# VH-VL binders against o60147, part 368

Target 1, 175 residues: o60147
Amino acid sequence: MLEKNKYLYIFRHIQTNQVLLSQGNVLKKTALFQLPYPLQKPVAPNGMRPAKLRKDHWVPLLKVEFPNESMFQSVFMQLLNYRKYRSVQPLTSDLLKLPIPVRRRKIMRQEVPNTIADLADILNKEKFPENSVRLQLSDKSDSEYADWPPSVQIDSEEIKLSRGFREKTTVDEAR
Below, E stands for the ipSAE of ESMFold2; O stands for the ipSAE of OpenDDE; V2 stands for 0.75 times the mean of E and O plus 0.25 times the DockQ between their complexes.

## First folded at step 17 (VH-VL)

Design oi2 (framework fv_lerdelimumab; at its last fold request DockQ between E and O 0.60; V2 from the best seeds 0.79)
Fold by OpenDDE, fold request of step 18:
Structure oi2 (fold): chain C 175 residues (1-175), chain A 121 residues (1-121), chain B 109 residues (1-109)
Amino acid sequence: as target 1 above (175 residues)
Amino acid sequence: EVQLVESGGGVVQPGRSLRLSCAASGFTFSAYGMHWVRQAPGKGLEWVAVISWDGSSKYYADSVKGRFTISRDNSKNTLYLQMDSLRAEDTAVYYCAKDEGYKSGWYFDYWGQGTLVTVSS
Amino acid sequence: SSELTQDPAVSVALGQTVRITCQGDSLRSSSASWYQQKPGQAPVLVIYGSNNRPSGIPDRFSGSSSGNTASLTITGAQAEDEADYYCNSWDSSGNHLVVFGGGTKLTVL
């Protein structure tokens, strides 16, 4: 379990493409706090923070292995702050022409590429040792969203994780 | 012309509450995040809080977390700051500021003239 | 959270050039903006994105950045430039999303 503290998992929502960050491969309820507050109660608009974590609605996007927990924590914090920064950015003229629900959906659709780009930007700035960070993607094509620094070693194998759960073992594939 | 006009400042005792307002005009208010920034007498600028264009995201400085609440009414082009459990160190001129983004950074292209909040026993 | 540091006071002779420098780790990852504040007035944006001038700001104001530093330069200082100047940046690494320098009082001699 101690080794899990150096692993960053990023999950995407299967419907909204929203993104959650996780320390380790198990999503915690506290991860929901990463999502925006509902504007209206009791029913949150689509794409807002749900009351309950439905793990089956989230699929792994990527896994990052850091040399130690300290480096993980640093990058994790920065990713959260990047998300905060983006959430406050002005709307483009194109978005302003659209109804509010459509605006929100379009913004949410950009969370995956934005998060990947942010991760790359953070890692480029951190200047970690060469090949000290291991990146595994669910879809290798997602690596094209950013330029990765020499500190990042991209794994040739794609991540095989079940929705919201543990790495698929060979036993799980046989079921 | 972009205008930001703060109101609601005054003298209050410690532990009391105060609500500030910022009336915005001259731009599409609902397209931008809005900030509160304060300045204690004779001191520098301190960021207080930010709210996203639709109010779905709110962030605060540690110094005011749990005590202050930022909100907005886009139908009225108004930004608010609810200040609860006020302390002497909250004494400051409070500015509302319009958010702008440039690559990897924020800046404030427009500021109000500020409203003075004095917390004193 | 990373702090931004500025010299508390600088002086410049009329018509001469002065540089105000801001230093901090946040400047490594984000662009600086600069604000002018005169006594009893609200801050006014003079430079954003390291070296962009808003409309209405004289061309004698310019900005630069290098490493963990950002600088505001006034080329040909005028009497009306006497004011406090604050740098700020977005902080991606700390708990303070926005950080300001302590301010620099510029005196025009």
Scores: ipSAE 0.859, ipTM 0.929, lowest interface PAE 0.5, mean pLDDT 91
Fold by ESMFold2, look of step 17:
Formats: C-alpha cells, sequence, structure tokens
Structure oi2 (fold): chain C 175 residues (1-175), chain A 121 residues (1-121), chain B 109 residues (1-109)
C-alpha cells in the first residue's frame, strides 16, 4: 500500500546540536538552507551552516507520524517559521555577557529543546483528534522539554538508529 | 537616547540601484534584530526585511526577494539595504526599526525618520 | 491568509470611546502591536503584546485580543488622537515574518 508522505523526521548535529527538519529518514542537501548563513569557516562547529552535508554528522532526534500529508506539511512549515522567528529575536542578557563564539555555541545548543517546545506548541494549538499523532524519540527524556496535548501518543520504543541515517530492513524485521 | 537615522534615499530611474543606511545609537545595536519597513505615498506600512543580531539570518518580503539585500556592520552600528533592479512600485519612504522583543509578536519600539526613495523614469 | 484586516476609517466624538479592530488568522498565534502615525511622521508604538502600553503612552489607550481579532481602544478620545493606526503580527503559517494591517484613519469629531 503506497502512503502519501506524512512523516516528519528531525535530526540533530552530533557536535553542535543544531536541528534539521526532513520529510525523509535521509537528509537532502537542501536541508542545509534551514541553517543560518555560513561564517568564514563553513563547517560546523566552525561555521553555522556547513558548506556540505555530512550525513554521518546528523543523527535522529525524533520522528512524527501525522494523520495525513496536509497536516504534516502545515506543521513542517510552521516549525520552519518558528525557527525563523526565534533567529531574529533580541539576545537575552545572559547571552550578551558571553564572548561571541561561546554565545553562538549556546544558541545552537538551545535548538533541540526549542524545536521540541515549538513542535508541542504547534500541536497544542492545532485541534488534532486524540492519539492521532505518533511521536517517537531517540531519547525519551527529551519529551520533558514540553507539555504534550492529548492528540500526541508518545511511542514506548525509542528510535534505534545510531550514526548514519541509512535505514535497513532485515528478515527478522520483515517477519 | 535611542536614535535611528536613515540616509541614501533619492530619485532614481527603474533598473538602477540605491544603498540605504541606518545609523544606530543609544543602545547595544549588536543585540537586536533590525528591520526595514516601507510606506508608499498614501499607502500603509509594508515590511521589507529583517536581519538577525550577527547577520547570519536574513528574511525578505516576497516583493523584494532577489533584488534587495539587508546587511549590517556591528562595528559601525549601521544597518544597510542594498536595493537593486528598482521598480516604480518600490517608491516609498523607507524606515529602519528596532525590535525590542516580546514573546509571540513584534515590538518595534523605535523607528527612524525615514528616507524617501522615488523610482521614476 | 497572512493578511490583517482593518476598517479603513472610524470616527469618534471628542471624549467618547472608540475601538479599532484588526482581524487575521495570524493573531491566533501572535500577539498584536499597534502603531499610531500622524501625517509626515514615523509610526509610534502605542500597544505591544496585545495589551501593554509603552512608557509615555496615555492610559486612555488599551488593547485586547480574542481568537483572530485584536482591538485598540481609546477611552476619552482627544483631538491629538486623530491619526492612522496600524496593527501588526507575525504569521507562523505564512510566507512573511512581519504582517501589518492596512491601517485605520481615526477622525476625532
Amino acid sequence: as target 1 above (175 residues)
Amino acid sequence: EVQLVESGGGVVQPGRSLRLSCAASGFTFSAYGMHWVRQAPGKGLEWVAVISWDGSSKYYADSVKGRFTISRDNSKNTLYLQMDSLRAEDTAVYYCAKDEGYKSGWYFDYWGQGTLVTVSS
Amino acid sequence: SSELTQDPAVSVALGQTVRITCQGDSLRSSSASWYQQKPGQAPVLVIYGSNNRPSGIPDRFSGSSSGNTASLTITGAQAEDEADYYCNSWDSSGNHLVVFGGGTKLTVL
């Protein structure tokens, strides 16, 4: 049975904790356009947008199954817009006291909790049916960054993918 | 006291370029996202562009994408708008604005006086 | 739609109360801010966060929001309140980070 795409995949960078949103379990090169413009050093952590996508540097953070493709596309667009909105906000006093390289690292490390909080905020404002949105995390403790609405069912099984974004199927998994 | 002073406006023919500047003083310029907002004669306010505190994120209204470039120089406390391929519909007073920040909205607490750009052949 | 809709013009008698409204789907997720603009001048912020007044704005200005509507209320309108008023918001579902309403010309009679 051929399903329309209704899955959101969120990846984090293994070193910087920056976040990328994806329609698939494999990142496309164009996902890098979600990140700020490159610094003089285009490779993370030395730059905010790497010059090229190193697929071995991005690991699964979470996966969401929506009731349909339309709902996926709405939430995906909103998440991108939440990130744009955050990117242009004034610095807090805590950040201002930091040297610029430390400041940038701290901002990037906030992307994981911020993205999870934003996802939950969007889902709390949308009126999805109870248990219609399935959420699976690589680390279930990350669910603690947000309060989830009744529409969200948090999967008991963690994502077991490690480094590298390749998905495989074996006879044991097929049976 | 916070001051924002725009300059670089003038009369120009279609297809030409102008560069606007906004000199900032009285606040920590490098802590804030900065905006350009324009107003055509007799019309309402139209957002043009925003740039993040360090210039690493830039976003534009659809009407100016690919033609306008927002930039900043934090060492000079100056915001810029490079306006290329100008069209008659770009005729407006251009304001720079400071976003003080408030959750889930905008808080443009200070605006410059504006600089007039007239695009006419 | 990322549009914010305002009535083009409203009138109020001196000393009376007027409400200027702003409607759009973006207001379900965004607070509103309101700007007063007099002829030949830059806009001046009068309300932020839907219901907060900056320092120096008279207490006759107040704001509220409900659903997809934000309102600016002027209680006891004075002659100097005659101006254009613009609301703005961000739009999480649209193409633009900043959206302004079309403006409302307030006439104090």
Scores: ipSAE 0.844, ipTM 0.931, lowest interface PAE 0.5, mean pLDDT 88
ESMFold2 (binder alone), look of step 17: mean pLDDT 89; pTM 0.927
OpenDDE, look of step 17: ipSAE 0.594; ipTM 0.862
ESMFold2, fold request of step 18: ipSAE 0.819, 0.835, 0.839; ipTM 0.919, 0.926, 0.927
ESMFold2 (binder alone), fold request of step 18: mean pLDDT 89, 89, 89; pTM 0.925, 0.927, 0.926
OpenDDE, fold request of step 18: ipSAE 0.354, 0.701; ipTM 0.789, 0.877

Design oi3 (framework fv_lerdelimumab; at its last read DockQ between E and O 0.67; V2 from the best seeds 0.80)
Fold by ESMFold2, last read:
Structure oi3 (fold): chain C 175 residues (1-175), chain A 121 residues (1-121), chain B 109 residues (1-109)
Amino acid sequence: as target 1 above (175 residues)
Amino acid sequence: EVQLVESGGGVVQPGRSLRLSCAASGFTFSAYGMHWVRQAPGKGLEWVAVISWDGSSKYYADSVKGRFTISRDNSKNTLYLQMDSLRAEDTAVYYCAKDEGHKSGWYFDYWGQGTLVTVSS
Amino acid sequence: SSELTQDPAVSVALGQTVRITCQGDSLRSSSASWYQQKPGQAPVLVIYGSNNRPSGIPDRFSGSSSGNTASLTITGAQAEDEADYYCNSWDSSGNHLVVFGGGTKLTVL
C-alpha cells in the first residue's frame, strides 16, 4: 500500500547536470530509464544510462508540493513528455558546430534550465488555484530560469538536505 | 535538395520480419530527429516511431511497441525500421519524415515517397 | 483522449474559401501543423506552428489556432487543392508524442 503522493522531487547529477524526476524523496533505480539509452559502444558516452544507481551522484534540485495526487501525476507525466519532446528536436546551428563530446556535454547542461522552464510552462497552462503549489529550490537563483504563475508560492528557505536524504543501497545489494 | 527514399517493403506472412531503410541526402542527417509514419490502405496517417539525432532516445506508438525497432546509422545517412512479429494491421505504406523542429509542435518538412508493406496470410 | 478530430469531408466551389477544422485537447499546448496529401503521393507540409506557411506554399493557404481548435483556410480554392488534409500536434499529456487527425477529404467542385 503506498501513501498518496503529492510531492515532486527533482534531482541533478553532480557532474553532468542531468535531471531525474522522482515521485519520492528517494531515487529508485527505475528513474534511470529517464536517461538516454547506451549507444552500445566499447566506451559509452558520458551521461548515458548507467547499470547502477549511484545515489551519491544525485543531489536535490527542487521540490514541489501539489494540492493532490491527481495534479502531481498530471504534471509528472507532462514533464517526462516535455523531456522526450526536447530529446528528439533537431540540433541548433551552434550545437552542430561543436565536436560530439562537447556537444553532448552542452546538451546535458541545458537540462536544469530546460526542466525548470518546462515546469513553469506546465504550471502556467494548468490554471491551478492561486498559491496552491509550493516550490522549494536548492538554489533560489534557479527560479530565474522561468516566469512563475500566481499559483506558485516559492519557499523562502532553500533545500539543505544532505546526500543522506537519498536512500543508500540496501545491505543485500551493497554487500 | 533534400531527399528521403524508403526501401525494403514487400509482401510477407504474419509473424515474419522486415527491415525498412530510408536513405537521406541534401541535409545534415545527423542533426535531425527522424520519424516513421504509416498509412494503411484507404486510411489516415499514423505515427509509428521517432529517434533522436544520435539514436540515444527512441519512442514508439503503442501499437508497435515491443515489436518494432527504430535505428539510424549517421555514417551512412540512413534511418531504419526493424519490424518483427508482423500482423495484418501493419499493412501500410511506410514513410520516413524529417522534423525541421519547432518550439511547440511538429514540423515534418520533407517526406519520402513511401514503401509498401503488405502482411497477408 | 489524445485524439485530433477532423470532419471526414468538405466541399468548396472553385475560387471560394474553405475552412478545415481540427479539434483536440493537445492543441491547448501544441501548435498545429497541416499536411496535404494527393492520391498516391506523400504528404506535403502546408502550415506549421499553427499559422506559418513554408516556402513554396501558395499564399491562399493560411492557418489559425484558438483554444483546442486549429483551422486551415484555403482562400480562392483551386482544382489542385483537392486532396486529403491532416492536422498534427504534439501531445504533452498522452502516451504518444505525435498525433495526427483522421484527415479531411477536400473536394473542389
Scores: ipSAE 0.844, ipTM 0.930, lowest interface PAE 0.5, mean pLDDT 88
Fold by OpenDDE, last read:
Structure oi3 (fold): chain C 175 residues (1-175), chain A 121 residues (1-121), chain B 109 residues (1-109)
Amino acid sequence: as target 1 above (175 residues)
Amino acid sequence: EVQLVESGGGVVQPGRSLRLSCAASGFTFSAYGMHWVRQAPGKGLEWVAVISWDGSSKYYADSVKGRFTISRDNSKNTLYLQMDSLRAEDTAVYYCAKDEGHKSGWYFDYWGQGTLVTVSS
Amino acid sequence: SSELTQDPAVSVALGQTVRITCQGDSLRSSSASWYQQKPGQAPVLVIYGSNNRPSGIPDRFSGSSSGNTASLTITGAQAEDEADYYCNSWDSSGNHLVVFGGGTKLTVL
C-alpha cells in the first residue's frame, strides 16, 4: 500500500504570533494544549492558552509534506520537544527588567522564527532523502530564517489561503 | 552562594500523597527553570520534571505523568513537587536542580542535597 | 525513548588518564553534560556543553563529543576522583526531555 503523503501545517496566531502544529490543514481543539498555561497572573493580552480555539485567529505559516507517516511523526514530535526546550530557557537580563506580561509577549514574538529554525535544524539532523520533503511557506522570505537541507524542496508558490484561513487544496480539505 | 534545600520527604504507603519543597536562594529564582531529579537507592539518576520560570510550562517524565505535579512560587523562591498515587518504584532521593545553559543543552549547574521519599506498605 | 548508555564500571591508576564514554541518539541533537556523584552526596556538574568546566572543577576534567557519543576524560586521575559519573543530554525525539546515562563507577587504583 502506497503510504499517503502526510502534511504538517504550522499555524501562527494573527495577534500573538504563537505557533500551533497541526496534522493537516484543520486545527483541532486539542492543539491548544501546545500552548503554555499561565498559573500566575497577569497573562499576556490575547496570548498563551485561549479557552477556545478560534480558527479564524490562526493562519498557516508553512506546510510540510512528508512521504510517509514515520517521517511526519518524527518531525512533529521533535518540533514539540524543541518548543518545550525553549520554553524552559532562562530569562535574559533584559527580559528580567520588564514586567511579566511584556516578557511573555517578547518571547511569543520569537516563536515564528524559532519554529522555522527548529524545523530546519530537525530536518538537517534527520538526513532524509534528497527532495523527499516539500516545504511551502506563507511568506517565502521566512525561509531565510534557516538553512534547509537537500532533503527539503521549497515550493516556489506561497501558501494560498481560502476562506477560513485554510489552504485551497482538495487533498487537505478532507483531513 | 546558590543554595537549594529540599524538604518534605518521608515514609508513605502506596497510593498516598506527598508534597516536596525546594527552597532556593543565592540566585534570581524567577529567571530559571527548575527540575526535579530522583535517584532510587543504589540506582542511577532519573529526570522527573521541569517547570519554566513562570510556571506556564511544565513537563514530566512518562513514569510520573498524571501523578506528579511540579509547581513553583516565585514570591517564596520555592519549588514544589506534589506526588500523588505514590508507588513503590517512586522510592528515591529527590533532588531539586537548577536549570542552566540552554544553548549548550539542558544541564543542572546546582543541586540540592535531596530528600528521601520511601514508599512502602 | 532514547537512552544513554555508559559502561557500568571503569578503573584507572593514580595519575593516569581515563575516558568515560556515553552513547545515544540524543547526543546527535544536543551536547552532553557530566555529573560526578560521590557516595551519600548530591551530583556535581563537572562538564557541560560537551567541554565546558564549571568554576571549581579541576582542569584535569575535559569533555568531547563525536557523532552519537560523548566522553568525559580525566587526565591525571586523583584519588578524590573516585565516584559515579553520569552523562546527560536533551532528547528531542522522546517523551523524556532529559535523559541520564546509567552511570559509570570509576575506581582509582
Scores: ipSAE 0.845, ipTM 0.914, lowest interface PAE 0.5, mean pLDDT 91
ESMFold2, look of step 17: ipSAE 0.818; ipTM 0.918
ESMFold2 (binder alone), look of step 17: mean pLDDT 89; pTM 0.925
OpenDDE, look of step 17: ipSAE 0.840; ipTM 0.914
ESMFold2, fold request of step 18: ipSAE 0.837, 0.841, 0.834; ipTM 0.925, 0.924, 0.926
ESMFold2 (binder alone), fold request of step 18: mean pLDDT 89, 90, 89; pTM 0.925, 0.933, 0.924
OpenDDE, fold request of step 18: ipSAE 0.807, 0.841, 0.834; ipTM 0.905, 0.912, 0.913
ESMFold2, look of step 20: ipSAE 0.833; ipTM 0.922
ESMFold2 (binder alone), look of step 20: mean pLDDT 90; pTM 0.926
OpenDDE, look of step 20: ipSAE 0.422; ipTM 0.812
ESMFold2, fold request of step 21: ipSAE 0.796, 0.838, 0.840; ipTM 0.897, 0.925, 0.930
ESMFold2 (binder alone), fold request of step 21: mean pLDDT 90, 90, 90; pTM 0.926, 0.927, 0.931
OpenDDE, fold request of step 21: ipSAE 0.834, 0.838, 0.834; ipTM 0.909, 0.914, 0.911
ESMFold2, last read: ipSAE 0.835, 0.830; ipTM 0.926, 0.925
ESMFold2 (binder alone), last read: mean pLDDT 89, 89, 90; pTM 0.925, 0.926, 0.927
OpenDDE, last read: ipSAE 0.844, 0.650; ipTM 0.918, 0.872

Design oi4 (framework fv_lerdelimumab; at its last look DockQ between E and O 0.73; V2 from the best seeds 0.66)
Fold by OpenDDE, look of step 17:
Structure oi4 (fold): chain C 175 residues (1-175), chain A 121 residues (1-121), chain B 109 residues (1-109)
Amino acid sequence: as target 1 above (175 residues)
Amino acid sequence: EVQLVESGGGVVQPGRSLRLSCAASGFTFSSYGMHWVRQAPGKGLEWVAVISWDGSSKYYADSVKGRFTISRDNSKNTLYLQMDSLRAEDTAVYYCAKDEGYKSGWYFDYWGQGTLVTVSS
Amino acid sequence: SSELTQDPAVSVALGQTVRITCQGDSLRDSSASWYQQKPGQAPVLVIYGSNNRPSGIPDRFSGSSSGNTASLTITGAQAEDEADYYCNSWDSSGNHLVVFGGGTKLTVL
């Protein structure tokens, strides 16, 4: 499916609020490599990188449709690098006052707004054609985390995906 | 006063391994990312690797990826660079550098004196 | 990976002004930092965030940016300013997160 290659899906973990980027609407195991590697092998509820991908623990945050795969690839790579950048930044004084476990949780809770802000920043810089990028959010209020350029058209409808999966089934809707 | 002191450099044959250390003082080591930057003789600066404050994130230049491992011990205020499968082109002075950020940019506000690694047959 | 390019060498007369320029796509998105390196010494940060001076750096050093370029300016060059100067930036698009320019050898005449 050529169409899936121009779609960015962002998932968040239902407990930790960690974020995974996906090319296409199916979350792959390889996406876990986006998460930092823990020093002391914590399980997913404790944050960091779990040993196994539990797709049911991830819910869609947003969907972005690009005009073509090239634009997708560019933004995707940049998003990853933005995450890398943040991961090595010095800790703020507020964070330093917190115990390490609390600190880590605080950082993880900021991944969603940071990722959204990153996306907006990247798109602002790319200066794509007006209304050429379609953004669909699971929660419309999340769009408030950033100012979006004219290239972005925010969909009035919220995203309808099952946890970690492409499409909601009747069973998923009943949960 | 911030101090970074590299050690572990020396002469080694190609294919061998070497481990560099960087002892940090004068700042809260565990609060900052740390970098390795190298400089071949008579050449420019080349970024090598970075490690996050807690060691959970590590990133490398393509030239050393798969061969070098950056690590840290925050209890000892020490940064490490494990260099495996060394090549002649790895010959350089290796600097540890303290990470700092300004808006959307990285910079290195403090550098060590460097330690020389020579890879030669 | 994005690259930063610098002139390999520039010269300036004592007391005169010189500008060292760095060019690269990464500079469109991230701020530049500049480092001075004298022979046999480690690099020293002289400018960060395009135009911020660390403590201890003389005010004759300044920075600017425009488009895909960043510049280090020394207004009233002194003999001790003779050194290699490297620009640096964060690369959001490549595989190398941190990129250095090739360096510029500044000779004070």
Scores: ipSAE 0.445, ipTM 0.829, lowest interface PAE 1.7, mean pLDDT 89
Fold by ESMFold2, look of step 17:
Structure oi4 (fold): chain C 175 residues (1-175), chain A 121 residues (1-121), chain B 109 residues (1-109)
Amino acid sequence: as target 1 above (175 residues)
Amino acid sequence: EVQLVESGGGVVQPGRSLRLSCAASGFTFSSYGMHWVRQAPGKGLEWVAVISWDGSSKYYADSVKGRFTISRDNSKNTLYLQMDSLRAEDTAVYYCAKDEGYKSGWYFDYWGQGTLVTVSS
Amino acid sequence: SSELTQDPAVSVALGQTVRITCQGDSLRDSSASWYQQKPGQAPVLVIYGSNNRPSGIPDRFSGSSSGNTASLTITGAQAEDEADYYCNSWDSSGNHLVVFGGGTKLTVL
């Protein structure tokens, strides 16, 4: 029977600090659809969707193990929707004061703390059993972007960046 | 004062295309996400699409996905809706709306007067 | 693609208090906004963030929310309050960013 994924993988871009959400431990080219589309200009601004997926430019940010696939799917969909919601919000006064290139860079740099805060917000609203959601970070200090519910157990071991995610990764239906 | 003025509505046959415009004034247009919302005659409000402040993110209702394209030209303070493969159920008054922003919901503080699109044979 | 449910019609006597409700799962995670629409006119925002009144909206309009329900209350209803009222939210669990309720026609008797 089919193997059911219960793992969420989150990557960050080494240059822009943008975030990609993944249901697999290796990014697929379709993950690039989460990035903003290039504007109609001779040279696309930094952080727009590239033509190719450069897997060496995307490193692990965090990994979450859920009790089951349905909880994974719910949180994954909600995180994508939180990102869409943020993407269409008006600029804050602080951002509006910045020149456009600086503004775009600051918006992209907010993605890591914003995504971590959103994940925690979703997990605080869900009723998971105590310590049933295992969170592993590449940098444990990133846990400080949010207040975590009792359901979350933060792994003491950091993810090593020299090779994607650890063994026992889930292979999704498409692979 | 903030003003939003839609144009480009009219009577068209099914399968044809139409392009709507929304001229914006009285605010910094390029700082806001902009929406299209429609209302069929005698019916309720239905959200259609949204575009981010710089046009780099776009999202659509399922009923129009693949047929409608939202766009903007910040140098002209204008929002657009390209409507292809029109169907009878697309008949509605189309409003553009500005989202002022509030962290946990929507805050459509200004709406245009709307432009009527009628799709009939 | 969450549904926001409103009663299709509600009546109130002139000067009395009326409550218009909006229900849906999306309201557990979203604040509500409320829009008044008179025939042939564009919608007008009357409440945002579930309980905030924009500048220029009369004090008789107020809003509240609890669980999956949002409410619009008009205290001391006036003849000019006769209109359609729509609630609105986003849906963090669905495919649509913006969800409107079906609308409530308020009749002032």
Scores: ipSAE 0.821, ipTM 0.921, lowest interface PAE 0.6, mean pLDDT 88
ESMFold2 (binder alone), look of step 17: mean pLDDT 90; pTM 0.930

Design oi5 (framework fv_lerdelimumab; at its last look DockQ between E and O 0.63; V2 from the best seeds 0.00; counts 0 for: pae O 4.2 > 2)
Fold by ESMFold2, look of step 17:
Structure oi5 (fold): chain C 175 residues (1-175), chain A 121 residues (1-121), chain B 109 residues (1-109)
Amino acid sequence: as target 1 above (175 residues)
Amino acid sequence: EVQLVESGGGVVQPGRSLRLSCAASGFTFSSYGMHWVRQAPGKGLEWVAVISWDGSSKYYADSVKGRFTISRDNSKNTLYLQMDSLRAEDTAVYYCAKDEGYKSGWYFDYWGQGTLVTVSS
Amino acid sequence: SSELTQDPAVSVALGQTVRITCQGDSLRSSHASWYQQKPGQAPVLVIYGSNNRPSGIPDRFSGSSSGNTASLTITGAQAEDEADYYCNSWDSSGNHLVVFGGGTKLTVL
């Protein structure tokens, strides 16, 4: 009779601020396909799609709890489609004056605010019941990138990293 | 003056390949996403593919996915469509189109005159 | 994937007003654009952002939208307005980024 709530997990890259969406708390390697396909000679160190998924480079940005699978799947698919739509939009004139590596870094820095704004836009249009969607952030100030509908309850408690650079080795302590 | 000029159309047999080009001038080609749109004889417009400003993102209609490849060379201001495994249903005039960009929609402000691809045996 | 539905044909007398409609769920989340196409020619943009007219398009062309419906209105139709008209949107919930309506053939009588 009881159904488990469904979670959307959103991660950001610690260096580039690129965003990946996941239905699980741990990213799968296939999540990299959400990123633009790398050019034959990608820009180092900020290449657009890393060759391998390094899970310690991706930290939680936010988590969304939905009451059912149907709502989760709809929002997840729409977020991916919003990113596709943005990826093919024309550049602003200020970006055109920048060298391509700098331009790409600036575009990638927009992914966090853009993803948060897109999530809010989707939720505003979906007309879900009041307080039916629980949002948890790693940094609560990130909620300021958007205006949230009545369906969203922002959790006062921030999420904590399950992985990151907090882990140490004996080599690090010896140095 | 913005111009888009398609070339490379012709008559080909089913299963063969063809490469279309679209030469762009009069605007900063490298700042825009570019589209291919086709129109079968006597039929409506059908979107085919889009490529991002730097070519890092490419998306296709389901009817051509896996057979067509969109690409661009920003140093030559040229958009390409490689069409492999052609079928009779690919017979159409192929247009390239420029998206000027507008919030939440499409704004195809300039189109080429098109190039005809005929797939027949 | 959502589709955009247009009546296949409409007629208008010279000097009269005609409305061409476009319906689809994608229009709830997307602005519409409208393209005029005369036989043997490439499409020409006549309305973008649901209700904006590009430079060079006569004032008799206007656009509007409400809910899942977009409309193109031609007031004082002229013989040169005889053409096919296509609406266009993106679909956030579907497989394709770009969706065109099936087209409406406008005949000026």
Scores: ipSAE 0.814, ipTM 0.919, lowest interface PAE 0.6, mean pLDDT 86
Fold by OpenDDE, look of step 17:
Structure oi5 (fold): chain C 175 residues (1-175), chain A 121 residues (1-121), chain B 109 residues (1-109)
Amino acid sequence: as target 1 above (175 residues)
Amino acid sequence: EVQLVESGGGVVQPGRSLRLSCAASGFTFSSYGMHWVRQAPGKGLEWVAVISWDGSSKYYADSVKGRFTISRDNSKNTLYLQMDSLRAEDTAVYYCAKDEGYKSGWYFDYWGQGTLVTVSS
Amino acid sequence: SSELTQDPAVSVALGQTVRITCQGDSLRSSHASWYQQKPGQAPVLVIYGSNNRPSGIPDRFSGSSSGNTASLTITGAQAEDEADYYCNSWDSSGNHLVVFGGGTKLTVL
């Protein structure tokens, strides 16, 4: 698409609820590098980073349209940074009470709300023009994970994407 | 009281390997990310690497990426830095530092005393 | 990777106020922390979150931020404040998550 570079797509894994950020509506293999790599190198869903990208395992979470590519790039990089930041943060007391495997799964399940919250936080700081950022969610209730600044216009229509892609393909329709 | 004690430093030739350790006590080690920060003689502080609480996430400075490996053993409350393919520019005092967060930022609330690594032919 | 810049050296008269400034793009999106280092010693955290003092740090130390800058201010400098001061920030670029300034040598006159 002509304006691909100003669109942020966030996907979630259907089993682990891990999230991947995408520039544009198609997940790239390089997106897997966003996921942590465990010491024992297990494969998903038990592991953090699968060896191969299974696009059909990822569903759209949200779409963000920015006024321009520059703004997109800024937010995109910040989101990645927030993820890195979170990965090394101290664990909460609730998490500490859990066995390590359970803890890891719990952390992964928190990626969706955390990512949404991160996005809102970043956008709050950026102070973009009012209604200049368009947010479309696969589930409108997900918008409740954060308070959104005036720069964000939440679309009344939910995003309709196929797994791993913005637009449905013949393969996706056959599933 | 929080204590971080580095060890393993010494003199080594270029191209060789060295493994540093940091023994942690006084806090729940397995709950925190840990960092390595180094300081060349007479120079400033340089961040080297960070490892998450469980070791699942590791990040490195570009200057050491591919050569250094950060790891940890939570059962021993110990942080490690495996340094391979050492270069003269790696000569520094290496500090382990405890990660702490404030909103959307890091800081290091506790540091070890450091261990000196000298890479020279 | 992002960089933080500091003046390499500053001086202050005993009892006077000095401000050490750090500048870098990362400061636009993250809080600065400051570390004091005396010769032969490990760094000590003196300010975090732009203007928070850890326990044990004198109240003469304070922090501020504006735009792409962060500052450490010592109001009423004491002789023991003579040290190197490093700013630190969360880095938004590349694989570097943390960046330090080049350090500022503070001399108390």
Scores: ipSAE 0.025, ipTM 0.666, lowest interface PAE 4.2, mean pLDDT 87
ESMFold2 (binder alone), look of step 17: mean pLDDT 89; pTM 0.926

